# VH-VL binders against q9umr5, part 150

Target 1, 268 residues: q9umr5
Amino acid sequence: SYKPVIVVHGLFDSSYSFRHLLEYINETHPGTVVTVLDLFDGRESLRPLWEQVQGFREAVVPIMAKAPQGVHLICYSQGGLVCRALLSVMDDHNVDSFISLSSPQMGQYGDTDYLKWLFPTSMRSNLYRICYSPWGQEFSICNYWHDPHHDDLYLNASSFLALINGERDHPNATVWRKNFLRVGHLVLIGGPDDGVITPWQSSFFGFYDANETVLEMEEQLVYLRDSFGLKTLLARGAIVRCPMAGISHTAWHSNRTLYETCIEPWLS
Short names: E, the ipSAE of ESMFold2; O, the ipSAE of OpenDDE; V2, 0.75 times the mean of E and O plus 0.25 times the DockQ between their complexes.

## First folded at step 5 (VH-VL)

Design pd61 (framework fv_nofazinlimab)
Fold by ESMFold2-Fast, scan of step 5:
Structure pd61 (fold): chain C 268 residues (1-268), chain A 122 residues (1-122), chain B 112 residues (1-112)
Amino acid sequence: as target 1 above (268 residues)
Amino acid sequence: QVQLVQSGAEVKKPGSSVKVSCKASGGTFSSYAISWVRQAPGQGLEYLGYIIPIFGTANYNEKFKGRVTITADKSTSTAYMELSSLRSEDTAVYYCARVGYDSYGYEPFDYWGQGTMVTVSS
Amino acid sequence: DVVMTQSPLSLPVTLGQPASISCRSSQSLVYSDGNTYLYWFQQRPGQSPRRLIYKVSNRDSGVPDRFSGSGSGTDFTLKISRVEAEDVGVYYCMQSTHWPYTFGQGTKLEIK
C-alpha cells in the first residue's frame, strides 16, 4: 500500500486549498491516507514559525508513529519552511519524500501585495527596519525576510531561517543536520511565473547577492559548507529539481500537469 | 493626530466578565497593533497582550492566557479586551496603546487611550 | 520574564535641580540587530502614561530637551537636567526586546 501523505499549507491559507491535490492523489494512488493539517489557518499563519513548528510537530508525531514504512510530506509556500524545521528538530521522523511546493527556502525579498496588506507603508527596501526587530520576529513572514542589502542584520536577527539554514551557528546544528539527512528525497518545485516568491529561485535554494543577482544553490555558502546537508543529499542523488513555467503562486496545488510531472513520481 | 478613546468605567462582581473597548481615530487602523496594559490602584504597569486588527491575530501574556481575549472590529476601528473570571485583584485601570510601525521602524506605545477603571467588588 | 528594577522608587527633588532615575534589567536588552529596545514613560497624576524616550536615548516629539536617556546592555538612566513643577509624576522603564514586555516598578518624582 501507499505511504501516508501529510500536507502543510502556506501563508493566509487553509486545508481547503488542497481539494484538487487530494483528487489527483486519489486518482493516481487510490487508498493513500492523506492528512491535510488544519492548524495555523488564515491569520494564524502569521504566528512565529517556531510556534507553528511545535504545533505541527504535535500533529505529525502520531501519524508517523503509525506508519513504520514511512510518510511523505507535501508542504506549500511558507509551509515548506515549517517542514524544513520539522525534519531538523524531530530525532525520529520517517519521511521518505519531502515535496516543497514553491517555498522560499532561502528567504523572501520582494514587493508583493501580501506584504502591503501587512505593512502598508513599507517597501521591500525599508522592511528590514521592522522585520529585524524583536516585534517583527513575532510574525512568520519576517522570520524568512532576507534582505540581501542587509545580510548582516538578517544573519544576526533572523530567529528562524538563518538558524535552520545553518547561516548562523546554533548549539543544535549538528543534530538538526543529522535529522534532516534522514529524508529519502527532497523534491523542490517552483517557477519564474509564481509572482509572489521573490526571487523565485529561492524555492531551489538560490538567492540574491548584494547586487540582486541570483546565485544558484551550488554557489551558496550553506551548500558549499554543507551546513544542513544539501551537498550530501545532492551527492546521494536525493535532491530533485522540478521547475515549471506558467504557474502562479496560488496554482501549484491545483495544476494537474504539475502534479503528474513533479509530485506523482515521488508518492510511493 | 492619532487618538484612542476607551469605554466608560465598569463595576463588576467576582466571577463575572468585563469587556472594554478602544476606538481608534486620526490614523490608519490597519497600520498598527493595539496593546492592552493595566494598572492596579497605586501600583505599576502590567502588560496583557495585543491584537493586529488587519488580520485579527492576538497574542497574550502567559499570566492571563485562558482569561483574556483581545478582538478587533475593522468596520468600527475598535479593539476590545475581555477579561473573565474576575477577582478583586483585577481591579485596575485598563489602557489600550498603539504599537506603530512604518518605514522608519518599530514604535511601541507611542499613543495611549485615556484608561478605563474596572472595579471588582462584591 | 525579564525583570526591570528601578531605583530610587521615591525621588524628592528641589525645583531647578537635576534628577536621575536608574533602570536595570535581568537580561541584556541588546537585540541581535544592534538596537536596544528600552523605553521611558512618564505618568502624571490622573493621566495616561506618555512615552518620553525610545530605544534608550531618542527623545519623542514634544518632549523637552531637559529629558535625556542613556545606558547600555542591562543598565539605563533617565536624567532630567532641571526639574520643573510639571515633571511631577511616576516614571517607568520598559523593555520590548524579550516577550512578554515588562515594566519597571516605577519611580515617583515629587517636589520637596
Scores: ipSAE 0.073, ipTM 0.599, lowest interface PAE 5.9, mean pLDDT 89

Design pd62 (framework fv_nofazinlimab)
Fold by ESMFold2-Fast, scan of step 5:
Structure pd62 (fold): chain C 268 residues (1-268), chain A 122 residues (1-122), chain B 112 residues (1-112)
Amino acid sequence: as target 1 above (268 residues)
Amino acid sequence: QVQLVQSGAEVKKPGSSVKVSCKASGGTFSSYAISWVRQAPGQGLEYLGYIIPIFGTANYNEKFKGRVTITADKSTSTAYMELSSLRSEDTAVYYCARVGYDSYGYEPFDYWGQGTMVTVSS
Amino acid sequence: DVVMTQSPLSLPVTLGQPASISCRSSQSLVYSDGNTYLYWFQQRPGQSPRRLIYKVSNRDSGVPDRFSGSGSGTDFTLKISRVEAEDVGVYYCMQGLHWPYTFGQGTKLEIK
């Protein structure tokens, strides 16, 4: 039988966004147990990411325990960062495929018309003043705000992303790397027409340098240093990159072609 | 300069709710946070929560979570603190205070409101 | 929650003499950014609190030079080099690093 699938939603989202994804899985892999976690919905998605990681951890433990053959994770947008941390803090996870749907894995810098009320254009260059403080870090958005013009502040003040990416030292870094490396496949999905994730290459561990030129994963210090295992996973053949044009941010979980091309092959 | 002006004193019955306002003048309202702190008569200061108006949401001290709600109205530059299920031990002066910022982040309580006395009696 | 402990709680001082207030935190107040999130406030009778010192040792605008803050990690001190009559009030330390933010019990400074 097919391994269970656990779905983690994104910012200002809920389990109801995944109806089409569940339909696709049922068609191609009938009998699959799919659990869409109904935690930190709507405005609660603004809670600190470490708080969300704890809550989701409590929810996934019994699901993983009932599936000794393993489980798959499908994690959308901000949810992909929750899943990154989940895989690092769980020393006994049995995740086979971790499927990251358009998640800002190296952070976010920029705003769009879709999220402009949350990421104001007039304050994009000044949001670092709010985010890189203890009070700013009590909000999930600030946990992965990565201003390339204030990289030193990001590295020193980020309580979440800089730590899970190994960009700043942490006492648990060696254990987090060991745990993350237990994943069977890291499936990265994203594309240039997303319109929200900025730069869109953040979904593939690429990011801006100080001149806002995108450097891809293999040029990042976190990859070169193998800080949390990306270089090891790539050498093992465990990283899958599946970019697709023409898909907006809210459509990754409801596009059949995307599902058939990027998701279906990694469900077993 | 920045000035925070709070609503007037309130007398409430046990089990009711109270909503205190804090109107900011001067400065850019959405560019800072508003904190709420209370002080029971003759006692020290206790932190309730704060709101960053730009995010449209607040962070609450777990001791008060479920009965405190902090909101902000950018159009009137006013923050609100509502406390429900009032008990006698909620009798206190409630202060709003600004969390301003410098080049490296937020600095707490550079300006305070005058305080609002809330008395809970039956 | 982080516990902030002040000593002494009552501080009678002769006018013109120095005064010193200690504040200890149950956890380090040093953030990953290298800053220490420790603050000092003054509350004169019948008034709102007023910030004197931010990040351990930085005086707020308009605060007299006679006020100074020092310390590191978990141990902090507020000093008044020459107490004036207007300094009467309650002094609070506060940590702004660990949520929820917490205050010391307060030190009441009185002229003897």
Scores: ipSAE 0.566, ipTM 0.798, lowest interface PAE 2.3, mean pLDDT 89

Design pd63 (framework fv_nofazinlimab)
Fold by ESMFold2-Fast, scan of step 5:
Structure pd63 (fold): chain C 268 residues (1-268), chain A 122 residues (1-122), chain B 112 residues (1-112)
Amino acid sequence: as target 1 above (268 residues)
Amino acid sequence: QVQLVQSGAEVKKPGSSVKVSCKASGGTFSSYAISWVRQAPGQGLEYLGYIIPIFGTANYNEKFKGRVTITADKSTSTAYMELSSLRSEDTAVYYCARVGYDSYGYEPFDYWGQGTMVTVSS
Amino acid sequence: DVVMTQSPLSLPVTLGQPASISCRSSQSLVYSDGNTYLYWFQQRPGQSPRRLIYKVSNRDSGVPDRFSGSGSGTDFTLKISRVEAEDVGVYYCMQGTEWPYTFGQGTKLEIK
C-alpha cells in the first residue's frame, strides 16, 4: 500500500487547484489517501507564515499519527516554505518524501501581480522598506522577501525565512536542524519558465548575490555551513533536483509530464 | 488627502449589537488599512483591530476576539466595525483611523474619523 | 503586550512656558529594520486624536515646530517649547513595534 500524501497549497490558492494532481496520483498509485489541506485559502494565505505553520501543524499531526509507515508532503509555491518550517518544528514527523513544487526556498526578489495588488506603488527595488518593517512581516509574502541589495535588513528583520534557513541565529536552530534531517527525500522542482518565482533557481536553493548574479545551492553560506542540513542531506543522496522548462507557475500541479518525471517516482 | 467620515451616534440596550461605519474619501481605498480604536468617557485609547479592505484580511486584539467583527465594502469605500453582546463598559467613542502603507514604509494613524459615540444603556 | 507609561499624568503650565512629557516602554521599541516605531498624538477637548510626531522625532505636516520629539530605546520625550492656549488637551504616546498597538495612559495639559 502507498503512504498517504498531504498537499499544502500556495499564495491565493485552494484545494481546488490540485484536482489534476489527485487524478494523476489515483491513476499511478491507486488507493493512495490524499489529503489536500483546506487551511489559509485565498486571502487567508496572506497571514504570517508562522501562523500558517501552526495551523497546518495541527492539521497534519493526526494524519501522521495514523500512518506509522510514513507520509509524503507535496507543497506548492509558498506552501513549500510552510512545509520547510513544519519539518523543523515537529520533533516527531514521519515524512518520507518532501516534494517542493516551485517554492522560493531562498526567497523571492521579483515583481508579481500579487505584490502590486498589496503595494500598488511597489517596485522590487523599494519593497525592502515595507517588507522588513513590523507591518510588512504580518504578510506571508514579505516573510520570504529576500532583497539581495539589503541583505543586512533581510537577516535582521525576516521573522521567518532567515530563521528557517539558519541565516540568522535562533535558540531552536539545533533542534530545527535535527528535525528537518529526519526527512527521507527532499525533491526540488522548478524551472526557468515559471514566471513568478524570481530567481527561479530559488526553488533549488540558488539565489542572487548583490550584483543579481545567481549563485547555486553549493555556493550558498546556508549550504556551506550546513545550517539546517542541506549538505548532510546531499551527502546522504537524499536531495533530488528535477528542473523542467516550459512550465508556468500555475501549471506545476497540472502537467502530466512533470508529474510522471518529478513526482510519481517519489510516492512509495 | 484622506478623509474618514463615521456614522452617527448610537444608543443600544445591553446584549444587542452595534455596527459603526467609516467612509473613506481621497487616496486609493486599497492603499491602506483601517483600524478601530475606542475611548471610554474620561479614559485612554484602546485598540480593537484592523482590516485591509482590498484583501479582506482582518486582525483583532485578543481582548475583543469573538465579539468584534471588522469588514469592508470596496464599492462604497466603507469599513465597518460590529461589536456584539454589548454591556455598559462598551460605552465609548469609537474611532476609525488609517494605517498608510506603501513600498517606502508604514504610517499608523495619520488620519482619524470624527468618532462615533456608542452608549449602552439599561 | 508592551506597556507604555507616561509622566506626568497632569501638566498645568503657564502660557509661553515650556512643557515636557515623558513616555517609557516596557521593552525596546527599536525594530529589526533599525527604525523606532514611537508616535505622539494630541487630543483637544471634544476632538479626535491628531498625530503630531511619527518615528520618535518626525513632525507631521502642519504641526508647529515648537513641538519636538526625542528619545531612544525605551525612553522618549515630547517637548513644547512655548505653550499656547490651543495646546490644551491630552497627549498620548503609542508604540507600533509590537502587535497589538498600545498607548500610554495620557497626559492632560492645561493652562494655569
Scores: ipSAE 0.389, ipTM 0.729, lowest interface PAE 3.3, mean pLDDT 90

Design pd64 (framework fv_nofazinlimab; at its last look DockQ between E and O 0.73; V2 from the best seeds 0.00; counts 0 for: pae E 2.1 > 2)
Fold by ESMFold2-Fast, scan of step 5:
Structure pd64 (fold): chain C 268 residues (1-268), chain A 122 residues (1-122), chain B 112 residues (1-112)
Amino acid sequence: as target 1 above (268 residues)
Amino acid sequence: QVQLVQSGAEVKKPGSSVKVSCKASGGTFSSYAISWVRQAPGQGLEYLGYIIPIFGTANYNEKFKGRVTITADKSTSTAYMELSSLRSEDTAVYYCARVGYDSYGYEPFDYWGQGTMVTVSS
Amino acid sequence: DVVMTQSPLSLPVTLGQPASISCRSSQSLVYSDGNTYLYWFQQRPGQSPRRLIYKVSNRDSGVPDRFSGSGSGTDFTLKISRVEAEDVGVYYCMQGTQWPYTFGQGTKLEIK
């Protein structure tokens, strides 16, 4: 039989967004128990990511306990960062495949339609004023805002992403790395036509340098230092990269070709 | 110059709701956060929550979650604080205050409204 | 929640003499960015509070230089070098490092 699947949604989203994904799973892996976590929906998705991690942790514990053979995670957009932290803070997770659907793993530096009203002509260049403060860090999007022109502020003020990526020291870093490394497969999905995740290579642990030139995962300091285990996972053959063009941000969970190519093979 | 102007005093019955407004003039409304703080007669200051208008949602002190709602209307440059299920202990002056910004980030309470007295009686 | 404790709560002062108010936090107020989000406010009778000091020691524009803030970690002080009649009111410290943001109980400064 198939391992249970746990689905974590993204920013301003809900369980409803995954109707097509559930249909695809039912068609190819009939009998799979799929749980779409109905927490932090809509505007509640703006709650601080550590608060979301705690809530999702409480929800996944009983599911994992009932599945000694293991579970799979499918985590969409911002939800991929929640799942990164879950895998790090849970001493006893039994996740086989962690499937990240277009998640900003190295952060976000780009305008979204939801934020245009603050500084319409240059919002991305000014959002650091809000985000890198205690006030801003109480909102999820600021937890992974990564301005490459104010990297020192990101490193010092980020209460979430800089810590889980090992970019700033944390007392639990060694334990978080050990826990994350228990994952069977890290399946990274994203593409150039997403239109929301900026740079789109953030979904593959690439990101801008100070000149806004994208450096891929293997050139990142977090990879080179193996801060949370990416280099170890890659050497183990546990990282799968599945880029696909032609898919917009809201379509990753409803494209059949994407599902068959990038998701279906990892649902044992 | 930035000015925050609040709505007038209210007298409410227990169990009802009150909605206080805070209109901002000067500066760009959506570029700042608006905080709500209250002060019971002769007592100290208590933080209810704040809204960053561009995010379209607010952050609430756990003590008031479920009873307080903070909203913003960018077209009128007005923030609102609504408190429901009123009790006599909610009698207080309610203040709005701006969270401004400098070159490095947000700085709280650089400008305050004049306060709105809300009395909950009988 | 971070508890902010002020002392004294009542401070009678003779005109022209110095005044000092202490504020202690239950946890360090140093944020990960190295900044300390400690603020001092003045509330004159019948008026809205007014911010005097931000980030421990920075004086707001228009605040007289007789006001100064100092401290680090968990212990902070607001000093008035020479008290004037207009200084009568209640003084509050506030922390902005950890949500929910919290105020001290207030110190009532009175001319004796």
Scores: ipSAE 0.696, ipTM 0.862, lowest interface PAE 1.7, mean pLDDT 90
Fold by OpenDDE, look of step 6:
Structure pd64 (fold): chain C 268 residues (1-268), chain A 122 residues (1-122), chain B 112 residues (1-112)
Amino acid sequence: as target 1 above (268 residues)
Amino acid sequence: QVQLVQSGAEVKKPGSSVKVSCKASGGTFSSYAISWVRQAPGQGLEYLGYIIPIFGTANYNEKFKGRVTITADKSTSTAYMELSSLRSEDTAVYYCARVGYDSYGYEPFDYWGQGTMVTVSS
Amino acid sequence: DVVMTQSPLSLPVTLGQPASISCRSSQSLVYSDGNTYLYWFQQRPGQSPRRLIYKVSNRDSGVPDRFSGSGSGTDFTLKISRVEAEDVGVYYCMQGTQWPYTFGQGTKLEIK
């Protein structure tokens, strides 16, 4: 039998968004038990990410307990960060494949059309004033806002991303790294035509430097320092990068070709 | 000059709801947060919640969660606080206040509304 | 929730004499960024509250220099070097470090 699949949605999403994905999984892996977690749907997805992590943890623990052979995680957009944190705080998770589906794994610093209503162009350069404060950090979007021009503020004020990245020292960094390294494979999916994740390379742990030049994963300090295990995972062949062009952000979970190429191979 | 102007006094029956408005002027409404606090007669200040208009959602004090709804209309630079299932204990002056920012970050309550008295009585 | 405890709750003061209000938090108010989000407010009779001090010791514009804030961690103090008649009112401390943000009980300053 196939290992159960747990799906975590993104910002403003619900389980309905994954109806096509469920169909694909059922067709290619019949009998797979797929659970799309309906937690923090819609506007509730703006709750602090640590709160979401706890909620999702409560939901996945029973599923994992019933699947001693392991489970697969498919985590979309913001959900990818939730899942990464989940795997960091759980010392007993049994995740075989962690599929990060167009997630801003290295943070977000964008003003794309999709987010313009939240982040007008004029606001992108000033959002640090909101996000890097106690008031802003009560919202999920601010938990992974990564302003390359205000790195010090990010490192000090980010209550989520900087911590799970091990960019700021904290007493759980070693344990979280150990826990995260329990994952069998980390499958990173994203692409240049996403239109939301900014830069799109963030889905592959790439990000802007101070000049807004995109650096790849291997150039990031979190990799070089192996702060949460990326270097170790790569060394043991546990990281899979699956870039795909021509896919918009809202289509990653409903594209058959993408599924067959980037997702299906890791559900067996 | 930044100003917060609140709606007028309200008298309500128990079980009903009240909606107080707070209109901001003199600044960039969408860039700030609007806080709501209340003060019962002769009592201290209690934080209800706050909204960041650009995010379109509020953060609530769990004590009031389920009864309080904070919204914002960016087009009119107006924030609203609605309290349902009113009780006599909800009798208070309700204040809106701005959470502004400077070069160092957000700073709460740099400007206050004049307050709105809400009386709940049979 | 973080509990803010003020003392005293009633503060009768002679004009021209100094006043001191204590505010204690149930846990440290130091945020991850190194700042301490402790605030002091003044509420004169019949008026809206007014912020006096932000982040422990910074006076807002227009606040007389006879007001000063100090403290760290969990213990904070508002001092008035020479109390004036216009200082009559209730003073509140507030923490903005951990949601939900909470106020002290208030200290009523009166002239003897």
Scores: ipSAE 0.861, ipTM 0.929, lowest interface PAE 0.7, mean pLDDT 94
Fold by ESMFold2, look of step 6:
Structure pd64 (fold): chain C 268 residues (1-268), chain A 122 residues (1-122), chain B 112 residues (1-112)
Amino acid sequence: as target 1 above (268 residues)
Amino acid sequence: QVQLVQSGAEVKKPGSSVKVSCKASGGTFSSYAISWVRQAPGQGLEYLGYIIPIFGTANYNEKFKGRVTITADKSTSTAYMELSSLRSEDTAVYYCARVGYDSYGYEPFDYWGQGTMVTVSS
Amino acid sequence: DVVMTQSPLSLPVTLGQPASISCRSSQSLVYSDGNTYLYWFQQRPGQSPRRLIYKVSNRDSGVPDRFSGSGSGTDFTLKISRVEAEDVGVYYCMQGTQWPYTFGQGTKLEIK
């Protein structure tokens, strides 16, 4: 009798990563239909995010059609951005809980371990040169790269994040906001020990100002202008913030305490 | 000064594969993109794809139906383009070209390789 | 794909006279950042292409000032104010706004 759950993975990821999460759901909500979407695995997760959104949209349509009472989304890391875009572009989605599991919702401005060997000096200060170009925007990490020191370049060159955040004018902004606001609950999960999402508060719609001081969601311009509906959702009581310390980026979907505290209550 | 040096000319039979190398010098290999462009005899330029070596993956022109593979070896500063299931229509000069950058972002094709003639003949 | 159409395809010119090459795109080349990713390349006989003009009107280092680029939206022009013997070759426009990036057919410049 539980609503179906759809799971969307992150960068360099696959459906196998969620085996423990599936076990937890089976234990607490037996009989729940859980679909872990096995699209854009591994290197394919670097495909443009709009391409990924289209592919995941095609996969979720039949699941939503067979569940007229609604579905839940659990979306991890980069997958949380795919899911938020789905909520905006789908006129007909029936998502009750959107569970954003350590996702860079306001973007990413942090080095990765694979870059450290090549660039002993911080790579994050130079990625804007790659990312804020047509060539860079063909790769997913550049679609949500958010350099607080080059905000004009971000606002003008981002083909994805600046659009779904309503930070750049576009013809679909009103429709996308309306669609996003049809979600029942937005459950935001993340924590200070994640180690990858930078700043970790991006998972809660916080982000750096130009001095790399973190401004929380309520201090962000996109919230204050209600550009895609965050202020409306918060006022409606539809935003749930569930921070948890002590969890590294790869452990969010395999921590039982996190599941019981932050996920389980929203899988009606 | 940035230089792109390509491997030598190749003669291939239909149905086989060719792998062309492009060795970069005089710059930071991982920081820019390497593009592959071909030119059939007496004809214009056609874009095959590009790689940004720091991401370790390439963006391909769908026209080639998965026949093209572009890779990079950061340790040798060398990019590769492999074209499989060769046809006589693939006879062309294959160029690598750099997409460099300045303070404003990427700028395409500021340096070109010398070209590699690939002849497909039965 | 964005189609790039050059005219003329063959351009015989008398030394010292001006030359003009047109390039039209099937859609606007203005990217979201306000830049227009339109480029001009020269290929001299027996040589690799070289970039002349980037982003519509910016001359590369070492390109003579007799070369100029102009245009906006979908219509672009390369001009040579006084053609020299060294200018013989094929000239290509290219768009870098929408993947896959595409070239015009080329314009062969010849001395009469």
Scores: ipSAE 0.555, ipTM 0.798, lowest interface PAE 2.1, mean pLDDT 89
ESMFold2 (binder alone), look of step 6: mean pLDDT 89; pTM 0.920

Design pd65 (framework fv_nofazinlimab)
Fold by ESMFold2-Fast, scan of step 5:
Structure pd65 (fold): chain C 268 residues (1-268), chain A 122 residues (1-122), chain B 112 residues (1-112)
Amino acid sequence: as target 1 above (268 residues)
Amino acid sequence: QVQLVQSGAEVKKPGSSVKVSCKASGGTFSSYAISWVRQAPGQGLEYLGYIIPIFGTANYNEKFKGRVTITADKSTSTAYMELSSLRSEDTAVYYCARVGYDSYGYEPFDYWGQGTMVTVSS
Amino acid sequence: DVVMTQSPLSLPVTLGQPASISCRSSQSLVYSDGNTYLYWFQQRPGQSPRRLIYKVSNRDSGVPDRFSGSGSGTDFTLKISRVEAEDVGVYYCMQGTHYPYTFGQGTKLEIK
């Protein structure tokens, strides 16, 4: 009787990471069919996000077809961006709740734990040189790297995030907006102690200006222009904001209090 | 200022694997990406894949996915290309080539290794 | 995959005369940033390829100014204003806009 739940993981993740989430759902909504998509795990999570969107799309189509009453998405970290694009490219999705767990919805700019090993001292200021090229855009991290000091390069070279956010024009933008607006609820979750997503307000569509001052969602051009439907969703009462302090990036899917407060109410 | 030096020629049997090395000198290794390109005798150039060492992973031409593995060892400034399940049509000179930078991003193939002849013979 | 087509495939030329090589792509090579990721390489007999031109028209350091690249969209040209004996070799165009990277068949330049 509960709608099926589809889980999309993040960077360097596997289905094992969601074992606690599955236990919580089973306890509060027994009988829920939960599918953790085992695609693009480990190093394959570095594949271009449009490639991941196509693969996940192929996996979710039969699940959605078998659940005419609708499905819920729980999308963690990078997976939240995959789900954003999925909802835009699918003309016939039946998603009720899209639950975004600490996803960099406006992009990433900062020294992150999952990039620290790669360039320990100057990653943040120099990653734009690598990312804003056709070669860099063949890696998922670069698809949502958003350097506020090189916003012109981000806008022109991003093959993914700038397009799905409507920050650069695309022929499919009107259809993508129409498709995304079919979602029942957009549940945004994140918090100041994440330690990876930078700025953490990116999980709520906030982001740095050129001076690294965070501007919240309602101050973003993307929202003001209603580029993919955020303003319309907010007016409809469909956006839920659930910030929580004290949760590190790898704990969003394994914290019971977080689950009970931010996720459980949106599973039907 | 930058030099790429590859390992020596290899003769392999069908079904075996070959691992070619490409050692970079000059500049900081982690600031480069390394691509691999092959050339069959008397024929043109064919792209295999590349690695950005700072990401620790590679992207491949779909044609070779599952058979080619590109890795890098930052401590020795060396990139490797391993090709498995070798067939006679894999006989070629294998080149590594650097992907350099300009102010707007990567520019491919600004420096090349000397090439490594891999012969697959039964 | 993007197909790169070169013409001619064989180019005999008299010393001191100009030479021109055409390269056509099966789809536009203009990236969203406005740049065109089209490259020209020279391979002398028994040697590794050497990049001559990057992003359509920019000459690499050390490449003589007798080499020039031009073009836009899907149609590109490499010109040598005055062919010298050292120019003998095979010339390849390559696109880097669409993954995977693809090369033309090569144009063999020979002195006649």
Scores: ipSAE 0.561, ipTM 0.793, lowest interface PAE 2.2, mean pLDDT 89

